# VHH binders against Acidic fibroblast growth factor intracellular-binding protein (FIBP): the designs that were tried, part 39

Target 1, 363 residues: Acidic fibroblast growth factor intracellular-binding protein (FIBP), of Homo sapiens (Human) (o43427)
Amino acid sequence: TSELDIFVGNTTLIDEDVYRLWLDGYSVTDAVALRVRSGILEQTGATAAVLQSDTMDHYRTFHMLERLLHAPPKLLHQLIFQIPPSRQALLIERYYAFDEAFVREVLGKKLSKGTKKDLDDISTKTGITLKSCRRQFDNFKRVFKVVEEMRGSLVDNIQQHFLLSDRLARDYAAIVFFANNRFETGKKKLQYLSFGDFAFCAELMIQNWTLGAVGEAPTDPDSQMDDMDMDLDKEFLQDLKELKVLVADKDLLDLHKSLVCTALRGKLGVFSEMEANFKNLSRGLVNVAAKLTHNKDVRDLFVDLVEKFVEPCRSDHWPLSDVRFFLNQYSASVHSLDGFRHQALWDRYMGTLRGCLLRLYHD
Below, E stands for the ipSAE of ESMFold2; O stands for the ipSAE of OpenDDE; V2 stands for 0.75 times the mean of E and O plus 0.25 times the DockQ between their complexes.

## First folded at step 25 (VHH; framework vhh_7b18_3)

Design x4 (from q1 with Q60Y; at its last look DockQ between E and O 0.01; V2 from the best seeds 0.00; counts 0 for: pae E 22.2 > 2, placed apart)
Fold by OpenDDE, look of step 25:
Structure x4 (fold): chain B 363 residues (1-363), chain A 124 residues (1-124)
Amino acid sequence: as target 1 above (363 residues)
Amino acid sequence: QVQLVETGGGLVQPGGSLRLSCAASGFTFDDYWMGWARQVPGKGLEWVSYISSKGYTEYYDSVKGRFTISRDNAKSTVYLQMNSLKPEDTAVYYCARDSLETYDSFEGWSFDYWGQGTQVTVSS
């Protein structure tokens, strides 16, 4: 009696549709109902009983796989489940995928138990099942907790440990970065912005305003392993106060205005408006920098940018092209100011800010 | 019955080397991730290294570059080569088997069986 090696390497069958239903947090019963409504019985000739059994089997499998999905490398290197590599990748990618509506509700919030308690409300608001919300939240938290202890590139660390696509890893990097810095994103003035907009800004800030951007290995052994890519460069932020001179010194302000206006004359459709509002716009941009010197005020960065720059330009009906020209010239003209000594600091600040502002400025 | 038996611990001078072994029995060894953890008296358990069924390895920062985890599936044994040992490495080292059960751990690791441990002492 040949002991049928029960371990017959049966390829674990993964139905992508059932997986989606599971990820979306549907019960077996609801999933079956949805599948029936989709016409699967007519298509396959299967009975309802078979469908139920099939769905339940998949759910069981997914439940067992979930632990491995918490550490995706385990899924690749385990021998219990016979899953093709392409399906492994799919399982991982889909498991860590998130709803935009959900992430907008939690973006910038602390990934804590307190926020988790609010998931009921978020579920109701978005129409996403509570189970799906919880999964997504836990994924954010899980990734956060893993990478907060790691040095180096945030995106690379996420990709290495969770085997996510580049796009998804970047998205998670943004989520982690926002959560870490507690950027306010929930204000009414910011509701027009998508997650993609914030993610874009996050990428720029991570690249330019974090400790990882300056490449200097903290020489101080006692310096608590500040997460190089999650934290804003404190020294940089403190130095931003030096930019105040651009608006506090009347001569510098006037000269800067003159240079920008001279350069942009005849090039902007809204030149008159720009000239009239130059001082206010400059004060706004420089004051945002000044506020970043205070940790408590960093959270207001996006609100401040919208209020101090985006809204004024929109009010004056600036085309995006003019905003671009202005920001380019505004930034560049500072290099011609002989009395200004903080050009490198300015470039680091405005290089990122320009990109963020352009993204925040929707046509 | 699942059994894990650690060997290879002992007294070594700073800068010295030790190789720990963990003999596993009572389960299909090659299906499981294995790991090493250590505990200093009066302190909590600290993870040291993990190895997958296929040889994927992970190390904690404190031991990176000094320790190497490996496994021999034919012998159902996991090893920890410890080089450049420091006094701070003094601890009881435990071998552990990873569980396949679902859990809510953010670390993504859960272990269900442990060895009795082997003492490693690094002292001049």
Scores: ipSAE 0.008, ipTM 0.271, lowest interface PAE 10.8, mean pLDDT 88
Fold by ESMFold2, look of step 25:
Structure x4 (fold): chain B 363 residues (1-363), chain A 124 residues (1-124)
Amino acid sequence: as target 1 above (363 residues)
Amino acid sequence: QVQLVETGGGLVQPGGSLRLSCAASGFTFDDYWMGWARQVPGKGLEWVSYISSKGYTEYYDSVKGRFTISRDNAKSTVYLQMNSLKPEDTAVYYCARDSLETYDSFEGWSFDYWGQGTQVTVSS
């Protein structure tokens, strides 16, 4: 249990437990009740009256800090609070932290007035206080508004403007990326997926499918472009229709299947199931590529991936290791198709899709 | 309502040429791959050619080098230029829209909307 903060000299002491209660949206009265239930009176020897006064004093301090927390670099120059750098980082990180249950309810939705009207229902559903839901939503919107027109690394821009840890900045990058592109995440068949699953996929898409990525190949094979942004590369998405030849040309489909089966014979526990279903699996994955031409088609990406690949493989009881073996060889064998002329496009598509599918394949 | 209307069929001598046109309406033409198929008497329906939204083309082996598919996105029209026609090219030719998503294939491609067809007859 944390000790009550006592003001000494000019340094403002921050009680982390009280800060959490304030962030969670409890009234002073409810926060005092929770602190009493935690046993803090026994631990400190304080009276209930002292606890109430201390809680109110902390809440007023946090209220005064809040405008600085909306623009974290301003904490570097505040005079009145004299907060040490390590405490500044803690205050900022905790203010921007979010509940997994909350983010999962709003992920992919537009960060607008329309979504904000739903927060009462989300609060009821999740058990998170309405005030905390509003703070978290406003934080997502604030970060989005600062970075929406910026060039360069989305993660770096978030870190620079909000002074967040690398982990939290990556989470916010995923959140704003999903909101900008409006990916559907709320369908029943997607409920088994965590925010972490979607954030992993977002990182891959930001790295490989945004306007900061070069189409066919970089000049230096080990280099990547650092000029990433929130917008999917629409030219790349339009070009993905060209991949349909892999399943529409019988000779290419048969050869692709033959190469994959030859490479995996004796190595895949579900080989017979894979061989029988190869055409349907490949058509599913290639048809996902062919549909990525409009925001609406992009919106259904995760539903399509689960329906076309995850559910069929789960129905045939593929272990994760066999999914990995299949996806690796499925992707690589296209390089041996001498009649296929879209190798750079394929690599860009499958480089991300393979990682996403492996992450989505659990439960 | 998706509509595909073929024109340009007719009677031609062996070694001759015809140009088929297909006017498309009721959908965003630029987003779709388009193709031609033909109903050969006694042999059934076979694909002939397709063209991607970006102009990439493929041809069935028996027509390679003789047929050319093209599109004019501004006019929402796809064309099939047929040269060096042979009697075995005699068929009803259909314009078709390739599906953005389908479960099944027709000889490697899946078409979801078809025109009513235009007759091409190659004879002396």
Scores: ipSAE 0.000, ipTM 0.174, lowest interface PAE 22.2, mean pLDDT 82
ESMFold2 (binder alone), look of step 25: mean pLDDT 80; pTM 0.807

Design x5 (from q1 with K54R; at its last look DockQ between E and O 0.01; V2 from the best seeds 0.00; counts 0 for: pae E 23.1 > 2, placed apart)
Fold by ESMFold2, look of step 25:
Structure x5 (fold): chain B 363 residues (1-363), chain A 124 residues (1-124)
Amino acid sequence: as target 1 above (363 residues)
Amino acid sequence: QVQLVETGGGLVQPGGSLRLSCAASGFTFDDYWMGWARQVPGKGLEWVSYISSRGYTEYQDSVKGRFTISRDNAKSTVYLQMNSLKPEDTAVYYCARDSLETYDSFEGWSFDYWGQGTQVTVSS
C-alpha cells in the first residue's frame, strides 16, 4: 500500500513495466515513447515531462542494481535499497529470464566470445534487441562459469547461487548441460523442436545418464564427492555398444519381434507397418546406442533419433498413442529374452530414450 | 595404424586344445568389441565368437561349450581357448575389431580391421 511504501525508507518503488522495458533493451527515449503510446498519460493524468523524468530515474536505479543482479546473494545482503524479499525475487527472476527464440538459436553451442559475434545476426533474425541478446547470453555464460566445476545437483547449485525459481533453474541446468556436452540442435531436421523439448530431454539425461545419477549407497565417500551432473557417464556410454547383440543375434532379434508383435496385435492402428519395419526400427535404436561412445556421436544424438525413429514413424502416420505403446512394449519385452545379459544397461538407456522419443514426436 | 597379430595356431589331434592370442595396437583397445572369424576349407568366411568391451560373449552354435573368448585389457590382447577340437574346426582364424559405425558383416556383426590370420589344423 501507499502507507507501507512511505515507511520502506529511501527507496523509490520499482515499476515492473519500466523494468521490463529496460531488460528488453529499449533506450530511455524509446521506453518513454512506448509508455506514451500505451496511453499512460491519459490513464494517470501525468505530464510528458513527469513521465520522462520517472523513466530516467528508474533506468538509473536499474543500472545501479545490475552489478548486484550478476551475483544475486549480494542483492539480499545490501542495505542501500529497502526492497521486500518477494520484490527481490522478482527482480532476479526477470533478469535471468530468456526468450525461447534466443535460447533456441544458441542451444548446445560453446559459450564463448565466438557466439557473441553471432548475436547481431540473431537479433536481426528474431527481433530481440541486441542489448537483450547480450544480457541473455551473458547470463548463460555467467551461470555456466559458476557451476562448471561444482559437485552435486546442477539444479540445486544454480538455485543456491542465483536464487532462481525451481522452473528457471531447471531451464538453466538444461542450457549449461547442452553447452557442456555440445549437443547439436541447429540442424534443419531439428528446427521443429522447441527449447522445451530439448530441456525435457536434458532433464532425463541429467537424472539418468550423468556421473551424478548414482542414487544408492556410496561404496567410497570420495567417489560420491567426485560425481557431477554436467558430465555424461563415460563408462555407461562406452557400454552401450554391448546392446548391438539385440540386432546382431538372429534368435534374439526374431524373439524380440515376436514378443512385441504378440503383445501389440489388435492394439495398434499401424500394426502392419510396425511388423514390416520392426527390424529397421530396432536397428536404428540400437545403432544410436552403439554410436554414443564418441563426442561426435553424442553431438548427433538428436539428429539420429529424428532420422532413425521419428521420421520413419511419421512417414507411416503413427499416432502418438501407437508410438507410446510400441516403445513401452519394445523396451519391456527385452526382459523376456533369456539370452540377453545387459538388462540394467538396457533399462538405463531406454528409460531415458523412450521419454525423449515421445517428446520429440510431434503428432 | 591399427594392427592385429594372431598367434597360437598349429596342428592338433582331434579332441585336443589350442589357445589363440591376438595382440592389438594402434587404437584404444578397451573401447572396442573384438571377435574371431574363420575361413573353413571349402566354405567361406564365418563368424566364431566376439567379446564386448565389458566382457559379454557370444558364440556360434557349432563352437558353443567348446570355445571360450576372453580379453586382457591391460595387455590389449584377445584370446580364444579352443577345446575338444574337431576336424570341422580346421580353418584360418582371424582376429577382428568390431566397427562402431555400421551393421555390415556376419549376421549383424561388422568388422572393420582384420589380422593376417593363423592356421589351425585338426587331423589325425
Scores: ipSAE 0.000, ipTM 0.141, lowest interface PAE 23.1, mean pLDDT 83
Fold by OpenDDE, look of step 25:
Structure x5 (fold): chain B 363 residues (1-363), chain A 124 residues (1-124)
Amino acid sequence: as target 1 above (363 residues)
Amino acid sequence: QVQLVETGGGLVQPGGSLRLSCAASGFTFDDYWMGWARQVPGKGLEWVSYISSRGYTEYQDSVKGRFTISRDNAKSTVYLQMNSLKPEDTAVYYCARDSLETYDSFEGWSFDYWGQGTQVTVSS
């Protein structure tokens, strides 16, 4: 069967509006109705029949292109469809774009068939069409599956293989990272947080708490190529137990408190509250570290941060500026503790935690 | 009828080189991505490398830096230059055409046609 190149010599027409309708999961009939309601017939002078034909043609084209969109480089290097580069980029970017409401429902969940079964409920809850939900889910899973076996920068790998913008690649990196580590994001206490908040935290964690952050090439050839950017550094996590001494040793705790209070006296509006609650806040922050040593507890990181630090500060009406000052001094003052031997570990931990906490606190 | 014919396989010592060729016919060669897959006895088929219509290439991690895929559209031929061969590279190598059909694969690669394969044996 001579594969007739049905597209020979013709530029593939891509209507962005129709593409959006297709991505949103509308049927041809519904799409036509929406276009009619938008006034397209009056604007163009076209008949309903022409509009239907036009919409159908686009849908056919998009259906055919979807295969290529699963591997975006194929879209750029194929010769079947004549699509200008700018339109190629648009097709790819929009295809992999996602709804924030959707990603918040699936963030941190396993990208499995089980989760996919829940898409009906998510669709109902968010008002996003099931077809769109499925597309977005499949995109998340597709990217996850491709990059989980890759070494190097997660963002770079995503950009290279899927040709996404930097922003979108970073977003996907966060999604993949959360899915891989199974962070709980669905708790009521976390509902005030946006995807952007989590993505911000993901970026910091990827940069500082993964194996890729330490730059040490796994020397053991037999070590299962741990995905350096998707997985948290296990050794680092295990070492975090050493930070317990900051709250377990009464002398260190008292000295740390003294240093922080001395540094912040007259600088914080909520100094009295900070001083009164220092031990509890410190215990909270250090205990979060201790919990990270257990794989099963890693999922509770964000809930713990909110409960142990964000909520207490909010309850005492800390301005964001005071939270920032506190976290800075809290972290820095440990350098003055002669009895504390894990300074590098502390810096790695608190450097990331500080950023995450500030983002989670919200002004 | 789509035909893919592999040549260039054989016995080589570790560290040696081979160049595989695949002659394609029965379709518009320039419109398709082409690739190589291999099958080790007792194992499943694994992809090795693929090349786009315009020369974009990807490699399996195990062969990166050692293997090079290329194509000559004028001759409707795809090549696999294999350098620094290892015993673990021993397999039947298949030339394959990538399908443009929609599929559920997350790898973004699907083969619709394969050759008969050529045996590559790396042994001292």
Scores: ipSAE 0.006, ipTM 0.224, lowest interface PAE 11.6, mean pLDDT 87
ESMFold2 (binder alone), look of step 25: mean pLDDT 81; pTM 0.821

Design x6 (from q1 with Y56R; at its last look DockQ between E and O 0.01; V2 from the best seeds 0.00; counts 0 for: pae O 15.1 > 2, placed apart)
Fold by OpenDDE, look of step 25:
Structure x6 (fold): chain B 363 residues (1-363), chain A 124 residues (1-124)
Amino acid sequence: as target 1 above (363 residues)
Amino acid sequence: QVQLVETGGGLVQPGGSLRLSCAASGFTFDDYWMGWARQVPGKGLEWVSYISSKGRTEYQDSVKGRFTISRDNAKSTVYLQMNSLKPEDTAVYYCARDSLETYDSFEGWSFDYWGQGTQVTVSS
């Protein structure tokens, strides 16, 4: 018994199924056909004419609502449509929802007219309607433009201005962050990674590697340090060159290896492989840091991580547990190196990198 | 059709307790992560707690130690025990289904369906 919540009042009826069809970019005709195929006529006893009329009415409503959905707070404050709060939330959430296949195609790209031209190809590749692709792209761009001018937490700003769920706001934060920093995600070696993987890494980087991560209120009022969560901390990135000493200084490298091997002996299934490859792995991880000092090379972060760490470990059949143990000890053992003076920098770097690597390993 | 129906909301004094229930229907309950979200008027929807099909739980920092999520797969019901309630907990609480099917990896909150919500008001 479909409790037809006969909302007796001037309540705007929103059919979620029709809304989904609209969001997916189907024409009224196609939507009606899909609804017919779903058995809605048999289920409701409605005629095809009624179904068409119903679908058209919904589409009209959605078209009118779309302007409000571009600024979700307006949807809450408008007096034209009587929409319950739960339905408002649903409309907003679903309107800004995106297809994973789509976001993977545009992740890290500039949200410009140029990228928009590529949407035809993306639509063909993913099977997502062009209209849906355009909506999603425009949503990304809209959110980007709004928050790029804002100070403070990227997630909070997104959530406040677009009234998205925390999850969706975080996703958009990742999208914005990747677009802003132009991380390469489209390389063949990265195809096994999901948006979720990248989003996870984005969250860690936003929390730890951006200017907003450094809680120190600029004492200098004049230092317009735009604490933008979108930008990587340039000073931090520049400082990462100091980590080279861990691999450039033979004594430090050997001592570090010794400490890690001593700690992990008997604990790793792949201990021999780890010991044999320690120097290469360490060089890989430290060189990634060094490369981040160059703005042009920041885009290659994920490719470099996969090539320099993930692939080598996979080739030696490291279980995820061993990777975790290794990364933990690798990071922690640096604290015992008396000749190493950049411990705080190391912790900031490896704390994030560890999390990212574990996610990227995907075992 | 997927249906989620919340119950148990109401008015409570600070420090009080409420237990929310969500009856789910229209899908294989055991295959889905379930959760609770809340919304303050004029603000966005925020997640409160998640529970996996196997009982793994996650909480927002603001409710850790105070709220407990649980589920009864036999009854297709998810619960939220809310203790030590604060005025800041005042919101409409929604039961939600996660869009991700049965896996052991928590990838965060991604709901596709939620109920009509139940009002929780914490006031002296």
Scores: ipSAE 0.000, ipTM 0.219, lowest interface PAE 15.1, mean pLDDT 87
Fold by ESMFold2, look of step 25:
Structure x6 (fold): chain B 363 residues (1-363), chain A 124 residues (1-124)
Amino acid sequence: as target 1 above (363 residues)
Amino acid sequence: QVQLVETGGGLVQPGGSLRLSCAASGFTFDDYWMGWARQVPGKGLEWVSYISSKGRTEYQDSVKGRFTISRDNAKSTVYLQMNSLKPEDTAVYYCARDSLETYDSFEGWSFDYWGQGTQVTVSS
């Protein structure tokens, strides 16, 4: 519908500060007011009327550019605007940028009509304009729709198809991964966690717990679903129930505890607390694995990790270094359990879980 | 199935007022954001105003302070109160439903269904 507002000329009208105001959802009038408060009339000698006209001209240009920004490679190939490559990259990167407060409110929810209906509430709660909330949500949905059927690296696909920086592409990968796999992030116990904390964990899960993690040699050249980084490996998830032997077999549980305690005696400031709570901590971590295979609408992985590991360790005042020592030995000592036959499964599970727990252990 | 019917257009002198109504049917009205757009002779189609499902409003700068959008969910109706009308407000006014599912935006909004339009003429 915006194709009627074509701008043609030798120089494209781009002001980065005005672009930010447009992305933030300010009207021309409100944007002018904010520019006046910044002191630009004194700095430039311009009148308020000139500033209004300049802001209007920029908004018209951005409106014309927006369709191209929805498909960034098209911006590189168009002949209407004369924009240097570094400026094109800036326009794209900022268009797809998002607010921490916004993403934290939608993380893990479906990118659907139901979630979009909540944007009024999010706008009110966060102070972010409704137009900006809508742009950010639409960007998440647009990226999801482009990459949901693609083989290969989720991050590479996002970066290549939307021309985003590595950092922003990794952030979008986390967002779409959480939306697709429905991880709960909004519970009160999780409020201390930032988007960055969840994104770090998503990166580990994408690397290690998806079908892409086990390698991909398609048996059929036309198989389009052989290496989807978007989806958790369902056979891996089903196999995780086999780890319960570590806490259901009393001899394995006792031996595992003995090996960890022997390795950490004299090295852990909270050794007595760890020894007293070992079996409860191990049951917590192993039972989290079993819950990942449960077929439900929303996964409580992070709630469970916080409740069953992070909160107990905080209650006993574990320093982060002791958490790291424990998790390393807890994971490694299973390799010495002669009766345990699931070493590769364990390594795949705990390799990611250790990194997540260490990232989640803060205030 | 989805139907939007605008009424309340007409001829008015500069400085006058009109109230447009849009009767909606064929969908769960309360769930949708609604808006108004206008087709200005010689200038094409432009967005005018928007109201969210919870009543939050937005306006194009040229009409802010003169136009007021509102909704009545019990009657499945959107209104546009147009005060201090100017000759440049002359247009066909369309009621539109926002699509929360489309990626193609009309001036930052994604209208998927439109009414037939009602003519507003501001002339001496």
Scores: ipSAE 0.005, ipTM 0.519, lowest interface PAE 9.9, mean pLDDT 85
ESMFold2 (binder alone), look of step 25: mean pLDDT 81; pTM 0.816

